# Ledger of designs, part 146: VH-VL binders against q96il0

Target 1, 167 residues: q96il0
Amino acid sequence: APERGAERRDTAPSGVSRFCPPRKSCHDWIGPPDKYSNLRPVHFYIPENESPLEQKLRKLRQETQEWNQQFWANQNLTFSKEKEEFIHSRLKTKGLGLRTESGQKATLNAEEMADFYKEFLSKNFQKHMYYNRDWYKRNFAITFFMGKVALERIWNKLKQKQKKRSN
Below, E stands for the ipSAE of ESMFold2; O stands for the ipSAE of OpenDDE; V2 stands for 0.75 times the mean of E and O plus 0.25 times the DockQ between their complexes.

## First folded at step 5 (VH-VL)

Design mh5k (framework fv_ebronucimab)
Fold by ESMFold2-Fast, scan of step 5:
Structure mh5k (fold): chain C 167 residues (1-167), chain A 121 residues (1-121), chain B 111 residues (1-111)
Amino acid sequence: as target 1 above (167 residues)
Amino acid sequence: EVQLVESGGGLVQPGRSLRLSCAASGFTFNTYGMNWVRQAPGKGLEWVSFISYDSGSTSYADSVQGRFTISRDNGKNSLYLQMNSLRAEDTALYFCAKDHEIYGSDAFDIWGQGTMVTVSS
Amino acid sequence: QSELTQPRSVSGSPGQSVTISCTGTSSNIGSGYRVHWYQQHPGKAPKLLISANNKRPSGVPDRFSGSKSGNTASLTISGLQAEDEADYYCQSYDSSLHGYVFGTGTDVTVL
């Protein structure tokens, strides 16, 4: 399967900007939903005096976000492709065209679509199980490093108190 | 080894088009924003264009807006710059440059060696 | 143009210290946008020397340091060596242009 990379030749001068966060913010910035994953990416603020531990946590969170974005972009693409194939197959079986008399796209009813959803979930059970496993592993690692950063900040506050007392 | 290699430069007449390529290796290309930066002979650096990791966001210097188009192919680890309606003022060495961090880095940590574009009659 | 202003040249002898200023406006450095520094030897690609005002990338000697105050950023090179003879560029983001801007460049000569 091809990657999400796209070639744009004749883009309008006002080409759509989907995610480009401001640089002056002192806080994380949340972007618009990605068109493929439907998830909102987070721009993580990088402080000027970021510690190595804080950097490691931030990079882990960024890597986890990219992994999550890529998983759902691929999943949604697969879902859309298989959904169209299912609809076309069912319409062919009924002897119906892809368009109604009014020119609208032909649609299956909820009962017919239920078969597709059941099959899709069953087919993708193992993939979703691995996603959940990896998601928990990543969240455990993030939580662990968040704890380390919190301890570092507490220790730095204690060191600052000692400096203030010695001054 | 983290590396960027530009190609596609050459001598072109004013008003014509040229497409530059940049091949990336040694890093996860699809997670980083990419930039084009140019340098006219004997002059300073000028930022040209940016593209986000997913091609969802692009931006351009005012001097090239409407004439240049930045694009990428994450499956090929490649960045492109389509240059239309070229002017003598576009004569420069064109560098491909990688964002230092995912989202929000405005520093460029890895640069290619550049490809020379000469627009002259 | 919102190009950042640098002195055209600075010079020093081996072992001396030199400082290069980078002056912006309220739409870039003055708004708190970070400043990055690049070193470019003749015929070579630029190399990231200082990121985010004062951070040194791996492999950059500690004699290179950066600072920022108000509309001005500075790069200081202590203990000048012959290999420091190069062009130096600052860079920031400009909110009015919605893009990146580089400094005018400074030629460092080691006498």
Scores: ipSAE 0.000, ipTM 0.486, lowest interface PAE 13.8, mean pLDDT 80

Design ml1 (framework fv_ebronucimab)
Fold by ESMFold2-Fast, scan of step 5:
Structure ml1 (fold): chain C 167 residues (1-167), chain A 122 residues (1-122), chain B 111 residues (1-111)
Amino acid sequence: as target 1 above (167 residues)
Amino acid sequence: EVQLVESGGGLVQPGRSLRLSCAASGFTFSSYGMNWVRQAPGKGLEWVSYISSSGGSTSYADSVQGRFTISRDNGKNSLYLQMNSLRAEDTALYFCAKDTEYGYESWSFDYWGQGTMVTVSS
Amino acid sequence: QSELTQPRSVSGSPGQSVTISCTGTSSNIGAGYDVHWYQQHPGKAPKLLISDNSNRPSGVPDRFSGSKSGNTASLTISGLQAEDEADYYCQSYDSSLDAYVFGTGTDVTVL
């Protein structure tokens, strides 16, 4: 369900930076990538005469964006944390320090890192499958509402043309 | 089978706080928005609060705005309602209610818990 | 607070047809928001009976039907049965309150 009980306005989703589109914008605005999810947030334009169907579509799109942003922010955080732990553990096992003699972070070669990637993907397989399923369901719902909004707009324009021509 | 089980209700004095919980099972909790709806003894249903599937968006009825806080823990399949500055008018059976499947397009509630009674009295 | 008006009670005999009205305003039903209906038996949680004006969820008998016109929605129960004795609530969304709103509720008695 989209956010309800809040003032009718464009708001920054949870987990993303708040930013402002250009004043008097008549279009949705795409922001810079969020530092946690690495996804670009969309700030939705709210028409002054927004219909109930248009509001439902906008809130659905906003809620889906929040859900998507939160999923990838958590996934990226978990990946980064586990990657650091794996590298640290492997370097300790090899008797190596956390820094090279040049002072940069010590790293593992691609062959050694392949073990981590395989383990991470296997561990998160079910989580990614549930994400894909939910993402598919959400996109079907958005497409359905886009269709309803498009039909409403066509019907309203047709009604206006008929009124101008006959009445 | 979809189940929602509320807990945490009880007798509490005006001005005090109480925290309600709702334990969910039988569906992918992290995929659905959740709601709290209350019903005062002998009265009808009143929507209280909403939280999106991710927890990123929340909303509240005007009567509870600033006093109640809805939250969720998707890892524990749990929904919460923190109620502060309770008033006699908050006395009601509090239901946990799930957004309908594809609930983002149908602003209805397909499953409800049995409710937990909150009585605010001196 | 209830923003949608329903009759307090409706009664009928078994096999009869009864209709419950739900009247809103220009900020909710009149604005075009969908109406949903719930059935609540004494001491039990509400059950979704009709969603989005006229859609029947799986398991709801076809003798329950819903409709909406202008600022009013209606729930019709045909072939009334003893088990239909319950409270019925309509629900919509109100743009001025930015909140879900419920009806005042209707007690259906089968005599």
Scores: ipSAE 0.437, ipTM 0.751, lowest interface PAE 2.9, mean pLDDT 85

Design ml10 (framework fv_ebronucimab)
Fold by ESMFold2-Fast, scan of step 5:
Structure ml10 (fold): chain C 167 residues (1-167), chain A 122 residues (1-122), chain B 111 residues (1-111)
Amino acid sequence: as target 1 above (167 residues)
Amino acid sequence: EVQLVESGGGLVQPGRSLRLSCAASGFTFSSYGMNWVRQAPGKGLEWVSYISSSGGSTSYADSVQGRFTISRDNGKNSLYLQMNSLRAEDTALYFCAKDEGFYGSDWYFDLWGQGTMVTVSS
Amino acid sequence: QSELTQPRSVSGSPGQSVTISCTGTSSNIGAGYDVHWYQQHPGKAPKLLISDNSNRPSGVPDRFSGSKSGNTASLTISGLQAEDEADYYCQSYDSSLDAYVFGTGTDVTVL
């Protein structure tokens, strides 16, 4: 009810796991690693007196988290799928079954897997370059706004001291 | 070239549904937030809906909440607006618009499409 | 449901200066949210003219300037030219609506 307005635009990412932070937390809360991205989500505390600059920083951090979570969830899923397809293809070429005599999944040795990693990295080179570019750009922006928020908080504290002196 | 092209507009009866599309080219679509903005004939601009770069966060104007759904397909460089339970007051030229995506709720719209006309009448 | 208030029309002669006001409330401009300006020629899409209160995008002449104080933002067009004849919209964010808000729009005529 009272929190509807504060949370109207802060929905959890559709492509990543949701989690429940401790009830009535007055601080940012860090959750368990997501199943697919293996990244820890942060639930941001929203103060009632949040400035526009603080809101901008929080939403930038939240959107960066959502972007990062979705990228790694999709990347890890694609990696796992293509890895299994590669292993199955190579085992068929060798005339080997998909399972060992003990019923475990048959695997390739490190030298054979090096071929897959090389192919995967080569195939995804442009995608990884764009990710790295955007990752640095986002972190630069976050650092910049963190600095602005820190300056705003210092300025507000100075203004509060001035008010105390005038009283 | 850097551009946005809307499609899917037309004449539709009240209570029916319509789906708008916006095709993006010339920039990294998956890195930016996207918006729908409408303009009724002879009237001003009205923001309709927002979707974050990942598609994980959406928001809507009160006038369309519960009736419209914004979505995107980053693999196809496409933005969509599903409009249900259409009303005469939804009659407008619908623009898709790109914002910075990174800079929070006071983002500006730096790239606009030419719009697609939706007319809701009997 | 509050939009930002602009004068309906402003007129001037070539070479003169005109100023368009954009008045908000404590939940938007008054709360400190930045104001952006768009220019729309008849039959065309809006074009970003000023961002973040006073920043000019590449290609926008320095004849266009923006400012913000309290609940009000202003767009000033100096050295008015015939091609400046267009509709102008301010835009900000409203915390109470949790939405982007546009101004009512101002029609600039060059006589």
Scores: ipSAE 0.067, ipTM 0.645, lowest interface PAE 6.0, mean pLDDT 83

Design ml11 (framework fv_ebronucimab; at its last look DockQ between E and O 0.55; V2 from the best seeds 0.00; counts 0 for: pae E 2.4 > 2)
Fold by ESMFold2, look of step 6:
Structure ml11 (fold): chain C 167 residues (1-167), chain A 120 residues (1-120), chain B 111 residues (1-111)
Amino acid sequence: as target 1 above (167 residues)
Amino acid sequence: EVQLVESGGGLVQPGRSLRLSCAASGFTFSSYGMNWVRQAPGKGLEWVSYISSSGGSTSYADSVQGRFTISRDNGKNSLYLQMNSLRAEDTALYFCAKGYEFGDWAFDIWGQGTMVTVSS
Amino acid sequence: QSELTQPRSVSGSPGQSVTISCTGTSSNIGAGYDVHWYQQHPGKAPKLLISDNSNRPSGVPDRFSGSKSGNTASLTISGLQAEDEADYYCQSYDSSLDAYVFGTGTDVTVL
């Protein structure tokens, strides 16, 4: 399987999909997974009569998507880079080459790789804790504004019905 | 302590360039949008520029559009303002300001500012 | 131009209430965009006082309150104290400019 092949570090220049939604779209679109972040971007619809509150919600969702994509693109790059550096450093210390006798990329045993995972998790623990906190804060804010937009739309429908009946 | 510290201000001649820096500490810099706001001596506040938490979105006041470039380095917890083709009316105290919520909301943390004087 | 209008100055005696108005246009406050308020003492950086029309950030005394109606936002300082003597700015978003806009500023004097 292709996932069993050599692991490499990619430069992650962009976390944004190159998806282009149809011209006459009236809906948000979800594009294919981004190469670097592995996240599916949303392409947001902007209605003709977008209210200030709807605009704030859309901008918050757009900014949150960019924030999330950049975080995971950078984490994937950092993980790959540090994994290869750890393997290279340990192989060099053991006097071994970067390739096996069969020409495949040399690796470390499971116990040694567990050391890497422990060190990586420990080094990045606080960063991931703050990411999770901020992710939940952002989702709470998005949900809150979604509720406010829903109430605004109900209010506008009631005003339209009241005006029609008063005439 | 949450703080923002601006630097890079000074006296320059019209038409020249300066680069302002803002060092952030005490909060997760990469989670918040950042702004530059300026105040001419004895005058009120004027918003200059915004950059989203990732750096993927920027905006500028009309008075600086095409001359100033906002940028950030989340790895160094730093915000920058490249100011080109400086004019006398750009003379001001330049503040770095953090978005209160995620994105481009109110500004809750401000630096003390760095003075830019454009004079021949 | 798109600047939010505030009175140049207001004054009051200790313990009284003062209200600062912030009047916008149909492209900012009148369109429904939120208003934020800042306090600035002489030689100091601005401090966020009120967000989203009426929300008070942690550490802001409850004598500060905000409201918005139509094209106008208001900041009220109840029980005026000597340390409230400062400049006050409102701020909103203007859709025509696609930009943040500040008010003209109000100098509050405690008599």
Scores: ipSAE 0.500, ipTM 0.784, lowest interface PAE 2.4, mean pLDDT 85
Fold by ESMFold2-Fast, scan of step 5:
Structure ml11 (fold): chain C 167 residues (1-167), chain A 120 residues (1-120), chain B 111 residues (1-111)
Amino acid sequence: as target 1 above (167 residues)
Amino acid sequence: EVQLVESGGGLVQPGRSLRLSCAASGFTFSSYGMNWVRQAPGKGLEWVSYISSSGGSTSYADSVQGRFTISRDNGKNSLYLQMNSLRAEDTALYFCAKGYEFGDWAFDIWGQGTMVTVSS
Amino acid sequence: QSELTQPRSVSGSPGQSVTISCTGTSSNIGAGYDVHWYQQHPGKAPKLLISDNSNRPSGVPDRFSGSKSGNTASLTISGLQAEDEADYYCQSYDSSLDAYVFGTGTDVTVL
């Protein structure tokens, strides 16, 4: 058989899972949430007669997905590491162990964690502002290209109707 | 100020390796795709390689495929080009170049270039 | 062929208009891919002059204009000035190569 399996699953270097839909599929597919970013990847169908404009839109959407997944994977990892370091440091200062008597992870109360959240947000404020700016810029561009593709498809359909009437 | 600064070029013998670096400043490096473009002395521009904003996707010109590796470190605002099995025809000024607006395949910001000479 | 074809040189006098052609094939410009233009002064890095056939980036004078028809894109410089003496390169994308391609370059001389 030309196909060695119905679907293929690969993991990207960033920890993102990738799935391939069946070859006969003509639809986009949604995968499971990435372990680190917690975002669901979309696998885009590529039509045989993809126009340059359609290709630009697809590549922009694919690249935006990769960018978004890496940002959140890195943020979640950084948050988790710094939170753990903060908790360990505070527990050590209090002379407490890292685990409770029941074997659960020792935690700080909401008031004690407020210092961490405040510092984390302050430290990452500029980074998140630039992320939001670029996220909106990317979505604006995607919307613009979607509009252009829609107009191209409408125009092609109108041309097809006129040609059909002439024949 | 938005700028790109290349480094790492020099004189190398055929068959050897060289690693180029490009330091970015003045823009959100992690949000844009990056490219390497070269220009042989007295000749025109030739696109070499592309890397997506996350580093998850790369592509190469046929002339360098299998020999060159593009990479990036977004935490350091740096782009790299690892050049292996160098040939005399790889002699060129190497520019790093930033992808323009999202969905636009032009290159808006260029570095000054770093010269790579492959000669015995 | 992988590169876009440009005339080797174009010359004009101050105040005149000059046009540089960029001719591709059915796998690039002819397929409908956009064309971008760069200006390169001797010893300096290229500068983006026109993006997506006709868009001018911020800071580029309106005397530079671009157009595209069929397999050919054109860059027109009106009111030619001494500072326009430079090399000019077109760029597009080639679907057969899955690669960006540049033109052969045009030397503009202001006499």
Scores: ipSAE 0.714, ipTM 0.889, lowest interface PAE 1.2, mean pLDDT 87
Fold by OpenDDE, look of step 6:
Structure ml11 (fold): chain C 167 residues (1-167), chain A 120 residues (1-120), chain B 111 residues (1-111)
Amino acid sequence: as target 1 above (167 residues)
Amino acid sequence: EVQLVESGGGLVQPGRSLRLSCAASGFTFSSYGMNWVRQAPGKGLEWVSYISSSGGSTSYADSVQGRFTISRDNGKNSLYLQMNSLRAEDTALYFCAKGYEFGDWAFDIWGQGTMVTVSS
Amino acid sequence: QSELTQPRSVSGSPGQSVTISCTGTSSNIGAGYDVHWYQQHPGKAPKLLISDNSNRPSGVPDRFSGSKSGNTASLTISGLQAEDEADYYCQSYDSSLDAYVFGTGTDVTVL
């Protein structure tokens, strides 16, 4: 019995972007677009005297980024796979080969591809709705914490000024 | 209803491995960080491990660092804890716990726990 | 592991108020990290009572209140009821450990 080759489910490698910012960086770094998600990863700077609130914000931003990376990586893989399957199935139905006489990859016309896009969007509509909802919730939380951090910094600056005036 | 259900606990000998599972329902599992918390018989709560919503970030208590591995399958709404090199001190009821809200480091939903007993 | 320190037990009569303290260090509560409180009845899973020092989740009675000052957080149960007999745990984050930390737990008894 031929050993059915275990289809290596190309799990999107949890590819931590190999982009490593310089160790002595005092600011956030933006990496090149990830090959799977096409999103640019951000490496967040960690201040030496990071407050708990700043840390919460940083971690939330980082988690949100990772969440986005994973979502789009998976979505892009699914899209590519289904697109290829759609093209192959349509070509087969037309009695066309996967390659043209010139050896080029056979493609479908824009109208046929429009049907694919419509079907794909319809099929993934709920997934996109949940993504959008979560995206808004995350960004709202991030914005809220950014506001809190800003207020904290203002307050700390005011306290320092008062202490300097008292001495 | 929001629910977490742990499984995979049992009696094991020291040095052996065990894999715990937690099945989530009633909420968008992929949106929240997840945790394992354990409670030894007659003792308090001890945090064990955390995994981010995407699984890209993990953390461990020092007591389990290098021995335990937390993972998740968002497609299956499942959380896992691979426990290797088990010790008697790992004997506990293991809870799956959901992170409360974005930016909050509280746990709002808990499972009923699965008992792990490490004994010779 | 750096546990937050709680009294082992607290008791009160029905209708009285009891307070549970949770004392941390400069790397957790004292560093400004928020404290959360959980109630655990015997043989049951913990339930979140207070988040972010003083926030009550939906469904938690208003007789439960939380506060934080310096390195110490407090849970106050006003109008103590028989159903409040349980173990109570505080929880925070420790920056030195990069870990969540729980308190030692307090057994609340209703006399």
Scores: ipSAE 0.731, ipTM 0.892, lowest interface PAE 0.8, mean pLDDT 91
ESMFold2 (binder alone), look of step 6: mean pLDDT 92; pTM 0.941

